# VH-VL binders against Imidazole glycerol phosphate synthase subunit HisH (hisH), part 10

Target 1, 225 residues: Imidazole glycerol phosphate synthase subunit HisH (hisH), of Colwellia psychrerythraea (q47xb5)
Amino acid sequence: MTSAKNVIVDTGCANLSSVKFAVERLGFEVTITDDITIIQQAEKVIFPGVGSAKHAMKNIKAKNLEAALQGLTQPVLGFCLGMQLMTESSTEGKKSSTEGNNDDNTSHIVPCLNLIPTNVEPLKAQGNRLPHMGWNTLTQVSNHPIFKGISEGDYFYFVHSFAAPISEYTIASCEYGSTFSAAIAKDNFIGCQFHPERSSALGSKIIQNFLELDSTELNQELVNL

## First folded at step 1 (VH-VL)

Design o16 (framework fv_ofatumumab)
Fold by ESMFold2-Fast, scan of step 1:
Structure o16 (fold): chain C 225 residues (1-225), chain A 126 residues (1-126), chain B 107 residues (1-107)
Amino acid sequence: as target 1 above (225 residues)
Amino acid sequence: EVQLVESGGGLVQPGRSLRLSCAASGFTFNDYAMHWVRQAPGKGLEWVSTISWDSGSIGYADSVKGRFTISRDNAKKSLYLQMNSLRAEDTALYYCAKDQGLYYDSSGYEYGMDVWGQGTTVTVSS
Amino acid sequence: EIVLTQSPATLSLSPGERATLSCRASQSVYSYLAWYQQKPGQAPRLLIYDASNRATGIPARFSGSGSGTDFTLTISSLEPEDFAVYYCQQYSNWPYTFGQGTRLEIK
């Protein structure tokens, strides 16, 4: 006995209409909500976001969503900032010069939900323009169920200046001056640095794969990248 | 009430410099990307530059890159456009605009310009 | 750069008629497309963002549709105040670009 309800978490930090539209175009119903009970009772939870991890975490805490999100056992898919919020922490800030100390570097570490034990840091673009904006390929792709029908060399849309490094949680990689995690996963929590809702037919395939996920498919050994 | 007020326009000779300012009020300035958009007399809109909330992400139109510098002072809730090496083709009404979307750092993206100032006129003429 | 082409350049209609304005992108902009209205002597006004969402205070007669490269702004029944220049704008990739505009004028 299961409800087939899909939810998009309203963190207060994201314009959610594009994600809702992408889900609805695939023939699924979806509700944008910050109601803890509705989120906990959903079969699938989408966790999108844009902007600052600091502001997003402030809003999550203000809405009393932190513990609720950490306790979810159903599949959860994060996009861009949503993926970053699933990590242990996100670095945001800038190098600043002080009048008395030229070595002052004011990078702020923002504690996040700690659902996947990796961290987000400034992308090492090696002289390439930031943000990393536009179409780019997945250089390595694991056997994770969300990648059914997706292969190495497939194009996805990215727009970001911060990234998680390659780790045991990486399920897809991308290169932009340096190699970073295009997607990460642990248990029921899955995050994509790219924007599936903006990635044409392949992005739609990621969303469809997620919404059609059987929880038993997540009990697979993930391939290290 | 959300407002943007531009200033600093005027008549300037080719090759010289001018600095435009935009004063913001009625919203959390630090949370939003800001834009400069210009419109030459009798012509359409041309995007000039965008700056993220923290100045970490900045874009320019190809026509102004290397000559114009966008900056912001979050404590003063002000946006600036430093215009160097001005040309006759830079003659336009310059608008300051607020992004509708939340853009706290350089990883975010924009959602259109929901608030515009009245503009400040720049005329580049000998 | 992504080029936005608006058509027609000029659209002549009467109050009460339906207006359909086109904006086509040289490559996909997904749904990162906004529509603006500009009246003489005034700053532009945001009408539609993310291709199909009405901005705050915009009348229901305005609607946007499309995705990828083909976008439409529709005004279901023209009011006298709607005769203005309309611009589309993409914010998917640097540099951001505007279309050249469609002038909606009284027939």
Scores: ipSAE 0.006, ipTM 0.475, lowest interface PAE 9.5, mean pLDDT 84

Design p02 (framework fv_narsoplimab)
Fold by ESMFold2-Fast, scan of step 1:
Structure p02 (fold): chain C 225 residues (1-225), chain A 119 residues (1-119), chain B 106 residues (1-106)
Amino acid sequence: as target 1 above (225 residues)
Amino acid sequence: QVTLKESGPVLVKPTETLTLTCTVSGFSLSNARMGVSWIRQPPGKALEWLAHIFSNDEKSYRTSLKSRLTISKDTSKNQVVLTMTNMDPVDTATYYCARIEWGDYFDYWGQGTLVTVSS
Amino acid sequence: QPVLTQPPSLSVSPGQTASITCSGEKLGDKYAYWYQQKPGQSPVLVMYQDSKRPSGIPERFSGSNSGNTATLTISGTQAMDEADYYCQAWDSSTVVFGGGTKLTVL
């Protein structure tokens, strides 16, 4: 069997070349794979996603990845849809404008991986246009190791119509008509709603912090907001 | 205060490579919110987006022209460079560079430069 | 890549309302942007995020975007509004422009 230190999970839904390039620019090797054994043996797992939660979950189940992902004990970083798939469920809406289409045009609840016990719901944009698309700031940032060198007011790139609310799992917040979780974490599972692979030097810093992460740093009570 | 200026105008022979430079002033190419795009417009025709580059060196290209296009930047010189290979008479156009916010609009445009492809 | 379709031309008399359309599949799920271009000049942003006016753009310019169609509306059209108008939207990380509409004020 071949093993890899850093892995990008191939769920069939993500633009994986941009993520691979972002990792390789930092001097790390990374393997794109859907092989359960390689994923389980990796030191770091990146879980990106674009598209609808419903379509992504169908692909995960078709590849027999659901149980494998739920059993991971090493650090896992999800972003955008990847973060949303880490929650208990997502409420899907009408077709999204830029990131994945929901062909049924009907809102419904999609069960996800339930790695972090929160839910994704339509973003309460309070009259602002959806998707929330473009650069926006982190309004609160915890002492989580992923945010080493990141401060309140730092800009990240967002493109989403759904968000996780503020909860005990929130490690960074953002405002777009309402306050939502820009990032969430529980144990070894870390998710960010923004796209670090598109977020300039600050996004690269998130990826670097993750790849250099010591798993012992995640067992501290101070990692959450 | 903010200005963008394209090099040229340029005469290019068929099959040659086009190189255009955009010099920016009034903002830094290290600005995380801002990037620079190249957009062209053939005489009497529509605007056609070609490529953009952002501060983190993130690049995107028009799908139909991706194999012919390269965009790069030199932050120390405040310059963005577009290279387009295998030029053809149909590539004759005014070429613009413009500042773009990721996921939003073009706020400042250069004056445009005429690129003519002929023998 | 998605295509944004605009009528190639539109004529109105001074003082009339001009409505310039931009059509694309599920365009109402995206933000639409509008640029004005006069002969020999660079494009100028006149509408962003469907319905927001940049500083310096007159109140008579308004916008909407729903279903498959975004619309730029110019009320009380003046001779100085004569120009080509282009819509724009994002398709993931790429930019798409419409074919343009030549507005003639006769």
Scores: ipSAE 0.005, ipTM 0.438, lowest interface PAE 15.2, mean pLDDT 85

Design p03 (framework fv_narsoplimab)
Fold by ESMFold2-Fast, scan of step 1:
Structure p03 (fold): chain C 225 residues (1-225), chain A 120 residues (1-120), chain B 106 residues (1-106)
Amino acid sequence: as target 1 above (225 residues)
Amino acid sequence: QVTLKESGPVLVKPTETLTLTCTVSGFSLSNARMGVSWIRQPPGKALEWLAHIFSNDEKSYRTSLKSRLTISKDTSKNQVVLTMTNMDPVDTATYYCARMDYEGYYFDYWGQGTLVTVSS
Amino acid sequence: QPVLTQPPSLSVSPGQTASITCSGEKLGDKYAYWYQQKPGQSPVLVMYQDSKRPSGIPERFSGSNSGNTATLTISGTQAMDEADYYCQAWDSSTVVFGGGTKLTVL
């Protein structure tokens, strides 16, 4: 039943069952766990998340997972909130459209794991209202290994109000009023703003590419956008 | 042109399970731009959203009714099915299926509605 | 899930402007949608993404959405506009409808 090869980190995420089933449909075994030793010894780590970055970070700290996650050297793939938790910080509660309303100050900034040195900020939707919800295309796609068989124009499922901007860590982009990072990566840490577990055959391809990665391919300089 | 049509009308006894089928035409249930919701309206009352199914078979449900609801689709038959368990007279309503277009996030086409009556 | 509040009824004379409101916390941060329903008929989309008209909806229909309130405005109201009007918004992956407003044109 258990597998030390592939793990899904249990941070209290509500979409754990969907992620588990997405992996199992591809013929891989996977274990949902918050056990530090099992996570550290796994060959592949999936880091999903839904909900509030503040609540998720509180749970990560309470489970003593912060240092363990920061020390991982094997490939790690984050989905949606999981990607956002890999950044330096998230500005939850800030408005993305200017429209004259002012939100609370820096109390909305949530420090995250700082695995990839970028930040999550309100999506600059430019008159498109939030959340950005539904199917949308990847505008640019790097030659990162997780994108084998994935092309510009391919559809993925999104549901988010916050995004990482385009940076040196961007490996795929998407446009919704403004261009933002659909996926980011640094070394062994890879994050997707979209939900591969909900993105049909193409989402399955992302998960398959990740699970088939040789870890040595990610411990050297990656090709980003 | 696009059409949606609900099965029924149907009479359900209290505690029984309701099954409704929505047959669609003019679009594919595998189209990533499109999804289908079930929405009900008790006589003289407001519209109440029940469930939604996405082209990738992902599902969402009204939180208060989640334990009673199942939505599924058969893409080859162009059908979306809603199942609701433990029916009660309060569930008497006109039940609609409606297409969601994700470019606008609106319901652009609705079925005619089907009357579900729950009584002994 | 946010609650969308509409006045249950509104009466206007032919030719007058009808303003139907829909209130919800931070509704202006989300898109508002409006559906018209006549007796015995299915709802019909009359306004989407706050202020956009579907093909076939007259220009006398307009919409706005800011702060906590979305408004559907019908200028030069006609007898044919008499109907129930429902606002709708998204909360993440769930759908919320308002309680509906019965517009009477008399």
Scores: ipSAE 0.000, ipTM 0.457, lowest interface PAE 14.2, mean pLDDT 84

Design p04 (framework fv_narsoplimab)
Fold by ESMFold2-Fast, scan of step 1:
Structure p04 (fold): chain C 225 residues (1-225), chain A 121 residues (1-121), chain B 106 residues (1-106)
Amino acid sequence: as target 1 above (225 residues)
Amino acid sequence: QVTLKESGPVLVKPTETLTLTCTVSGFSLSNARMGVSWIRQPPGKALEWLAHIFSNDEKSYRTSLKSRLTISKDTSKNQVVLTMTNMDPVDTATYYCARILYDFWSGPDYWGQGTLVTVSS
Amino acid sequence: QPVLTQPPSLSVSPGQTASITCSGEKLGDKYAYWYQQKPGQSPVLVMYQDSKRPSGIPERFSGSNSGNTATLTISGTQAMDEADYYCQAWDSSTVVFGGGTKLTVL
């Protein structure tokens, strides 16, 4: 019945209020919704996620959001699990169970939204501790508009055990035993492995850059994606 | 500032269900940087982790007790609830709720005072 | 689930160094945490992320974690340090505690 300029997709995440607060404290209005029509009509879409890819994809499918999200043409920013859901698939380790199942050799491969043609796999930490948890620096930063005012060496907050590898879709990298994609993008879809809503002033800058983004900037700067 | 407080103490008959409530203050259960665990300690024995709830309602349980345990939260009331079915005298213990931070470290950093749960006829 | 093994007891004289070990497969690939518990009291965090002290914990407490063994070291041990000490690690979505070490200062 009404259109909203900025929306946060309700994926069933309990901490959506923290994302809403991060947007509102920058002076922007934002609506949390799972309404397909409102999402499709929005000027900007934020796609947050926490928890497992399997659980999130079940919720997305239960809400009939899969096709709607795949058809979005306006700018979309995903963070943490939200970024991972934008890929073709996520490899999840076997979850512990007391159900009496004897299967010990299966891996969990979760098909995701396939908005950006890369995949999420276990982080190759090379003997470093998992999860990769805490503050870490961006090693390489592209000219993508969301990085206005952001430089190599800037600190962002990470908490993850899975990562997308370096690919043609990488717009920022991070090193933790190996180099992985701190952020990825293709066309109107942008994902950050770090948590902008937890990354203090620099995270707020990422959110602000996204909300101020002109779709024309993405089309004209495709060489930087 | 940060406090956690368990309900009780309680006396439970064998085979009955235990329900414990943890009321938190000084932080929000919707804060993605934090979660709450339930941990117990039988008299003179070691600490035993039971269950954890994340801000997004994802849950994890001790493998050996999973079929008996349920953890849930009510963010509007600042409460985390643990239920445990089929109580047995061996379940007699002090039960704690504790906060876990994910940002700078993970592990219980603030503990409740504990509540004694006695299982007897 | 990984098992964390601690010696059940340790005795030191006042002023001596106490070293409490916690062993588990690939424990050095995880963060170790240490809790002090005195009779009738809740556990208190005394060491986090292997070697970091919370505010209010004396400098005589230090920690390390490598290979399969994490260690809590108390230099110049005082009578007030007498307590049960528990190590803890985070394994995926689960919390694992060691069996505890009773530190006696005589």
Scores: ipSAE 0.005, ipTM 0.419, lowest interface PAE 15.1, mean pLDDT 83

Design p05 (framework fv_narsoplimab)
Fold by ESMFold2-Fast, scan of step 1:
Structure p05 (fold): chain C 225 residues (1-225), chain A 119 residues (1-119), chain B 106 residues (1-106)
Amino acid sequence: as target 1 above (225 residues)
Amino acid sequence: QVTLKESGPVLVKPTETLTLTCTVSGFSLSNARMGVSWIRQPPGKALEWLAHIFSNDEKSYRTSLKSRLTISKDTSKNQVVLTMTNMDPVDTATYYCARTYRYGSFDYWGQGTLVTVSS
Amino acid sequence: QPVLTQPPSLSVSPGQTASITCSGEKLGDKYAYWYQQKPGQSPVLVMYQDSKRPSGIPERFSGSNSGNTATLTISGTQAMDEADYYCQAWDSSTVVFGGGTKLTVL
């Protein structure tokens, strides 16, 4: 056992301590690091993020982490922005309104890590307030190992204005004016739009399922919605 | 091969409405990373962005001209249409359509079409 | 709407390095793009996402973008590089172009 068995990638995110605490309360040791060698040698990698995709991608490139993250073969779990950075590209930003009550989320294209070949776009909230902030249910849940003990109707905490659409990579869905991917996966890369570290007992179950995951289980999955 | 082609050239009288069509080939306007802008350039002056349409039909406009501009697309015809009302001689320019893709850059431009506003 | 400011003109001798600047509030937090336009022609993308070259653009073209200033650098400037250069960025869903810089190689 090394202290580097489980790692949290230090992307400059302000919420790293909450993720570390969520792992440690389950009885696992975890190291926060931006060291390429330690990340590559880890058995499990957690990739959290908050804020803008462009800012996060600039930080990843400044730390020389882009190629290292793209080359990971062990299980990787991304949270919120971390999930979005796993896609091909993200849109982000808000359009300023000349009329006070017409704030619309539209944006430019930000290339991301391209680990899961889907894209992030403005959430089609259909008149509901943005960001989508608070507790909401998973409407569909696949049989992916990350969801062992998780069912349709289970509540998770969300805070986002952008989302990946439903695709062949979707492993859980959520509805907020429109249906979007609550979680996506391809091979060893798994991302959830919700914040498991803020989702109480069920969020802890997601983290536990990930940390207990045998990497060979991902090759057997057949887990898409 | 990716191409964009503007309709025209066009002679427009003051106060009339301009309609320009951009016909695209080599890509689909339904592609999630796709977008098309209209950009103009008066003789001897700088590039001026007018309007953009995203694949999901979201639209944006230059603030100073927003009340005069409409951008739309017909994906079955591979066309993006710009309408500009109440034309004035100052609107005389070469009008371009240009696509954005994956990287957010305008990677392909049409040849441009001359719009002349005069009596 | 945000403004991108470029010097209106720049002159360099053949073989000299040309540095074309584009200034805007917190421009380094956005991606900058650069276009080359020769008389009577459509603009051509020469730099995307601050520092990446499209296929077919010579290695002597490079870019940077930090703080409030993006820079397009042309090393060993050649006569064929004489053109107008425009920077561009996105502000949310809107597009902003700089005023253009006329590069003269003499």
Scores: ipSAE 0.007, ipTM 0.462, lowest interface PAE 14.7, mean pLDDT 85

Design p06 (framework fv_narsoplimab)
Fold by ESMFold2-Fast, scan of step 1:
Structure p06 (fold): chain C 225 residues (1-225), chain A 121 residues (1-121), chain B 106 residues (1-106)
Amino acid sequence: as target 1 above (225 residues)
Amino acid sequence: QVTLKESGPVLVKPTETLTLTCTVSGFSLSNARMGVSWIRQPPGKALEWLAHIFSNDEKSYRTSLKSRLTISKDTSKNQVVLTMTNMDPVDTATYYCARIFGEYYYGMDVWGQGTLVTVSS
Amino acid sequence: QPVLTQPPSLSVSPGQTASITCSGEKLGDKYAYWYQQKPGQSPVLVMYQDSKRPSGIPERFSGSNSGNTATLTISGTQAMDEADYYCQAWDSSTVVFGGGTKLTVL
């Protein structure tokens, strides 16, 4: 069969198999693909990623996925870099000179998919080590459907050096030297900065909540952070 | 009790096609979070993954051998079949089938005893 | 395809801790698995999802996976732990094994 109910978008990230395992252990079938037609016809789309926004956007454009992803109307859940790619832009792109002189370490903005109108910037860690790596708590949690059974103080696994700031799109927050968006959402697009596929039973609950999500429940969100 | 058992020829001539059968017991090949993998090990060398098949008929093959490999399953017989074309003496190895188990995050938790296939004239 | 590199051999004395490493680019972003193989026997899964033990595997086996390196640690190593150890990871829908480490307990 050429159609799939649940899809993981092949963004070229190393953790695609761990995301597939996390979905399938919950009893759901899922297909990893970069095929536009299969992605568009899916009921649920998972959009994972690790690494550089610049390289991921180059890959998305090379695979002709940019317009297809921007046009999705079904629920979409992004993890880590996948969340960051849903924003307007990332300042993750540093201009590196192969010649090592006057262009070294120049900040550059990387345009992303612009699905959620916020931006990704370097995490203000206030002297704490980057990347922010390890288990950390959600400091505030909205009543968004993906957070059924999740509360403030629950631990999730993070590994990142860049973050979206608190905004009207924030549905969960975390603190690491400064407060940032642990999760963001707008309409059918939902992003988590943490890795649900590596966040034990609580991460599995996020994935299950997403896969069981009725589209009408997205319109029932009552409170943002 | 879960068991897997490999069967097939013990001697194959160069250029011939190898067909190996894995017979499973104690679980169904239609079970949504299970699969079967084929792995080989030349004498004294490392484990080398060849192919797998999941309950939904999703298949994957080792890239360097993809043109030579075919994996299929017969759920009614509880069997997974691996076919490898154009056999060469360097393909001499013990061939294993193993269960891919979703509860252990798709680790290979139960292995067959292995079958030694010698490729020689 | 990604390559998983293991030291070919490691020797420890009984009761000492053995640490077997497996290196691969961004391996910490993937789940690591470990298999024990004794001479003439089939491999046995001893560690899955980086740090979890299957039923029947002794508590002295532990695991970690961070950055580019996964490690299988055997504390209080016993003669019965002498074997070849293979790491494994998934790369999307394909499987990659390390070259194996022969653990000798002398």
Scores: ipSAE 0.000, ipTM 0.429, lowest interface PAE 17.3, mean pLDDT 85

Design p07 (framework fv_narsoplimab)
Fold by ESMFold2-Fast, scan of step 1:
Structure p07 (fold): chain C 225 residues (1-225), chain A 120 residues (1-120), chain B 106 residues (1-106)
Amino acid sequence: as target 1 above (225 residues)
Amino acid sequence: QVTLKESGPVLVKPTETLTLTCTVSGFSLSDARMGVSWIRQPPGKALEWLAHIFSYDEKSYRTSLKSRLTISKDTSKNQVVLTMTNMDPVDTATYYCARIPYDSWYFDYWGQGTLVTVSS
Amino acid sequence: QPVLTQPPSLSVSPGQTASITCSGEELGDKYAYWYQQKPGQSPVLVMYQDSKRPSGIPERFSGSNSGNTATLTISGTQAMDEADYYCQAWDSYTVVFGGGTKLTVL
């Protein structure tokens, strides 16, 4: 196959099956692929991920996907780690594969795709436990098209220890000890810190809004949070 | 009614490979929100987590045993399989499988446990 | 590798309060979970996310997590509460259990 309408990028990360099922449940066809040509020709690109930014970036570079992803002009939606990979950098890779030396908790900067000029840093949970895990509300929601039918106070599923701060790219916020970006966007690149594929009817609505998105809607000036 | 049941009990000789099957009921391994872990307990000792698998194919292993452990699932049979290579008498333990929901991250239902004895 | 430290044993008289501690650096920013295990039986969850009680667990069980120490508290301890108690925490995507505390009610 040389083309697919909707694509899930295979960066070697887990949870691809759950994302595929969430899309197909809405009646859409979707292809999981790491093929540069298929990705570039797709009308919609979903960029999911769980786990380590370091491992994901290593896989992206090994598959020669870095330049291809940076050059995409069609709408791209990232979930959780996928959103984090869209930033300039992430502070911490997964430490569980180390031999247990006493430097395991030292944070490291991982360069990412730099599609949206913000950074991912440890979540300032202010005494709340990490990861931020479970259902939580969007505290502010912009007029971005993916939020059609979504309101402030709506619940989404989160599981993360790192977050992007509030910036000019924030299109939705959430609070967990401190306020952070629940979603960010710049041009055709949109990222959600939450997991739409696990967020019940509201998560399905985010995915549906994205898959039905007219790319011309992204040329409009949006009021950011 | 959620239940998990381990195969066995099993007698294994040193250097052999252990294979344990956990059969689940009352939920589907195709449910992306559900996972299964393997935990063991040597006689008179503490609980030791070994591995987990979620229905979206995420796997994690205890670091010290990672080279010996493989976890897999057969969704059509509703079974999770643990394989452990190069068994040693110190691996003698009761082995449990337990459910771990993605949204709660605790072990909410446990199997009865199965005794694995490693001896000649 | 992360370590959760529990006292190996604790003895209380019937009706007294039992406090079982679990200490480790990971508890400073991660949730604690508690399991009860009676001889010959599988573990049973008795406390989750530091202080939340599962359905069916008596109100006399409570929990907290402050600094690097989580505590499971049993008020008005009964003979049926005799068991081994294990704390648990997450380290990234892996699980660590405490060494266990044997609670004796005499």
Scores: ipSAE 0.007, ipTM 0.490, lowest interface PAE 9.5, mean pLDDT 85

Design p08 (framework fv_narsoplimab)
Fold by ESMFold2-Fast, scan of step 1:
Structure p08 (fold): chain C 225 residues (1-225), chain A 119 residues (1-119), chain B 106 residues (1-106)
Amino acid sequence: as target 1 above (225 residues)
Amino acid sequence: QVTLKESGPVLVKPTETLTLTCTVSGFSLSDARMGVSWIRQPPGKALEWLAHIFSYDEKSYRTSLKSRLTISKDTSKNQVVLTMTNMDPVDTATYYCARVEYGLYFDYWGQGTLVTVSS
Amino acid sequence: QPVLTQPPSLSVSPGQTASITCSGEELGDKYAYWYQQKPGQSPVLVMYQDSKRPSGIPERFSGSNSGNTATLTISGTQAMDEADYYCQAWDSYTVVFGGGTKLTVL
């Protein structure tokens, strides 16, 4: 029976090779797998995104990974869509009634893994072009251990049209027409809207901080943003 | 001051491989805010984008030329290298390297280098 | 072939307004960028993200992007503005340039 210290969850994501390279160039070994037993026994789990939230959730369910992911107690780091899948739901084509609508399908909501109790909605870009694509700064950064050596004003690479709003789970913020969560966390689950594997030395620092993370550090009270 | 400088000028024979080097100064190729593109312009014609490399080593290529193009970087030498195989007289052009800033625009351009493909 | 279409030439009298258009499917949901190129010189950025002017570019330059047509507008056009102008957009992770417009100031 093979075990792996560090795991990348194989959900069919096209970026798996770039994530694997980002980990390996830091001197860590990592295994790409969809094996529930190997994932559950790993010390660290990296959870990258796959396609749209709807497609990714169908794939997770087809691989019988939903319950296994929800039961993980070791540190888990999600990238981009991986962060979004950690929320309660992703909304697309949202047409919420403000005046009372008798249409019971006014919103198209994709239920996600519900690991962090926030939601993903279309980014309020306020006239700026979507997707939010390119380098942008973290406007606020908490004292979370993943941000060791990271400061307000540091640049990360973003590519997204949906975002989690600011909430009690926000550990870093970013502005693009409106302020949104650049990263969120609850207990052992940490998600980054940006792509650490594509964010040069700063992204490498996030990945290194995660792989060196002691679970006892996650039990500390986080500072308010 | 930020500068980019292309190697050359270069004379290439048909079917040979072109190699161009862009040497940068005033910024690091590991700077997360920056990337470098190669763009060409045949005499009297429009600008044509060829390839881009990001600080994290992700690459993109013009679809019609993808099989012929390779872009790479050496951060220790502050150099971005473009390789283009199977050169043809139609590839005669001024070749530029240019920096892409986080606003997704080309803010600094090299002076350009003339590549002539001739027997 | 370029996907962005520009008129190949435009002539204006000194002091008149020049409007250079750039049309394409990419512009309906993309930012437009504009570059000025004078003979024997490298291109120079004159407008970015539809309507933002770089430092050092005169206030007479402005930009817009609506209905899949981006426009570079030069008010009070001067002889020094005579040049080729190229629009540019990002298509996913690739770049496309327009065919260029030669602005003549007579």
Scores: ipSAE 0.007, ipTM 0.472, lowest interface PAE 11.6, mean pLDDT 84

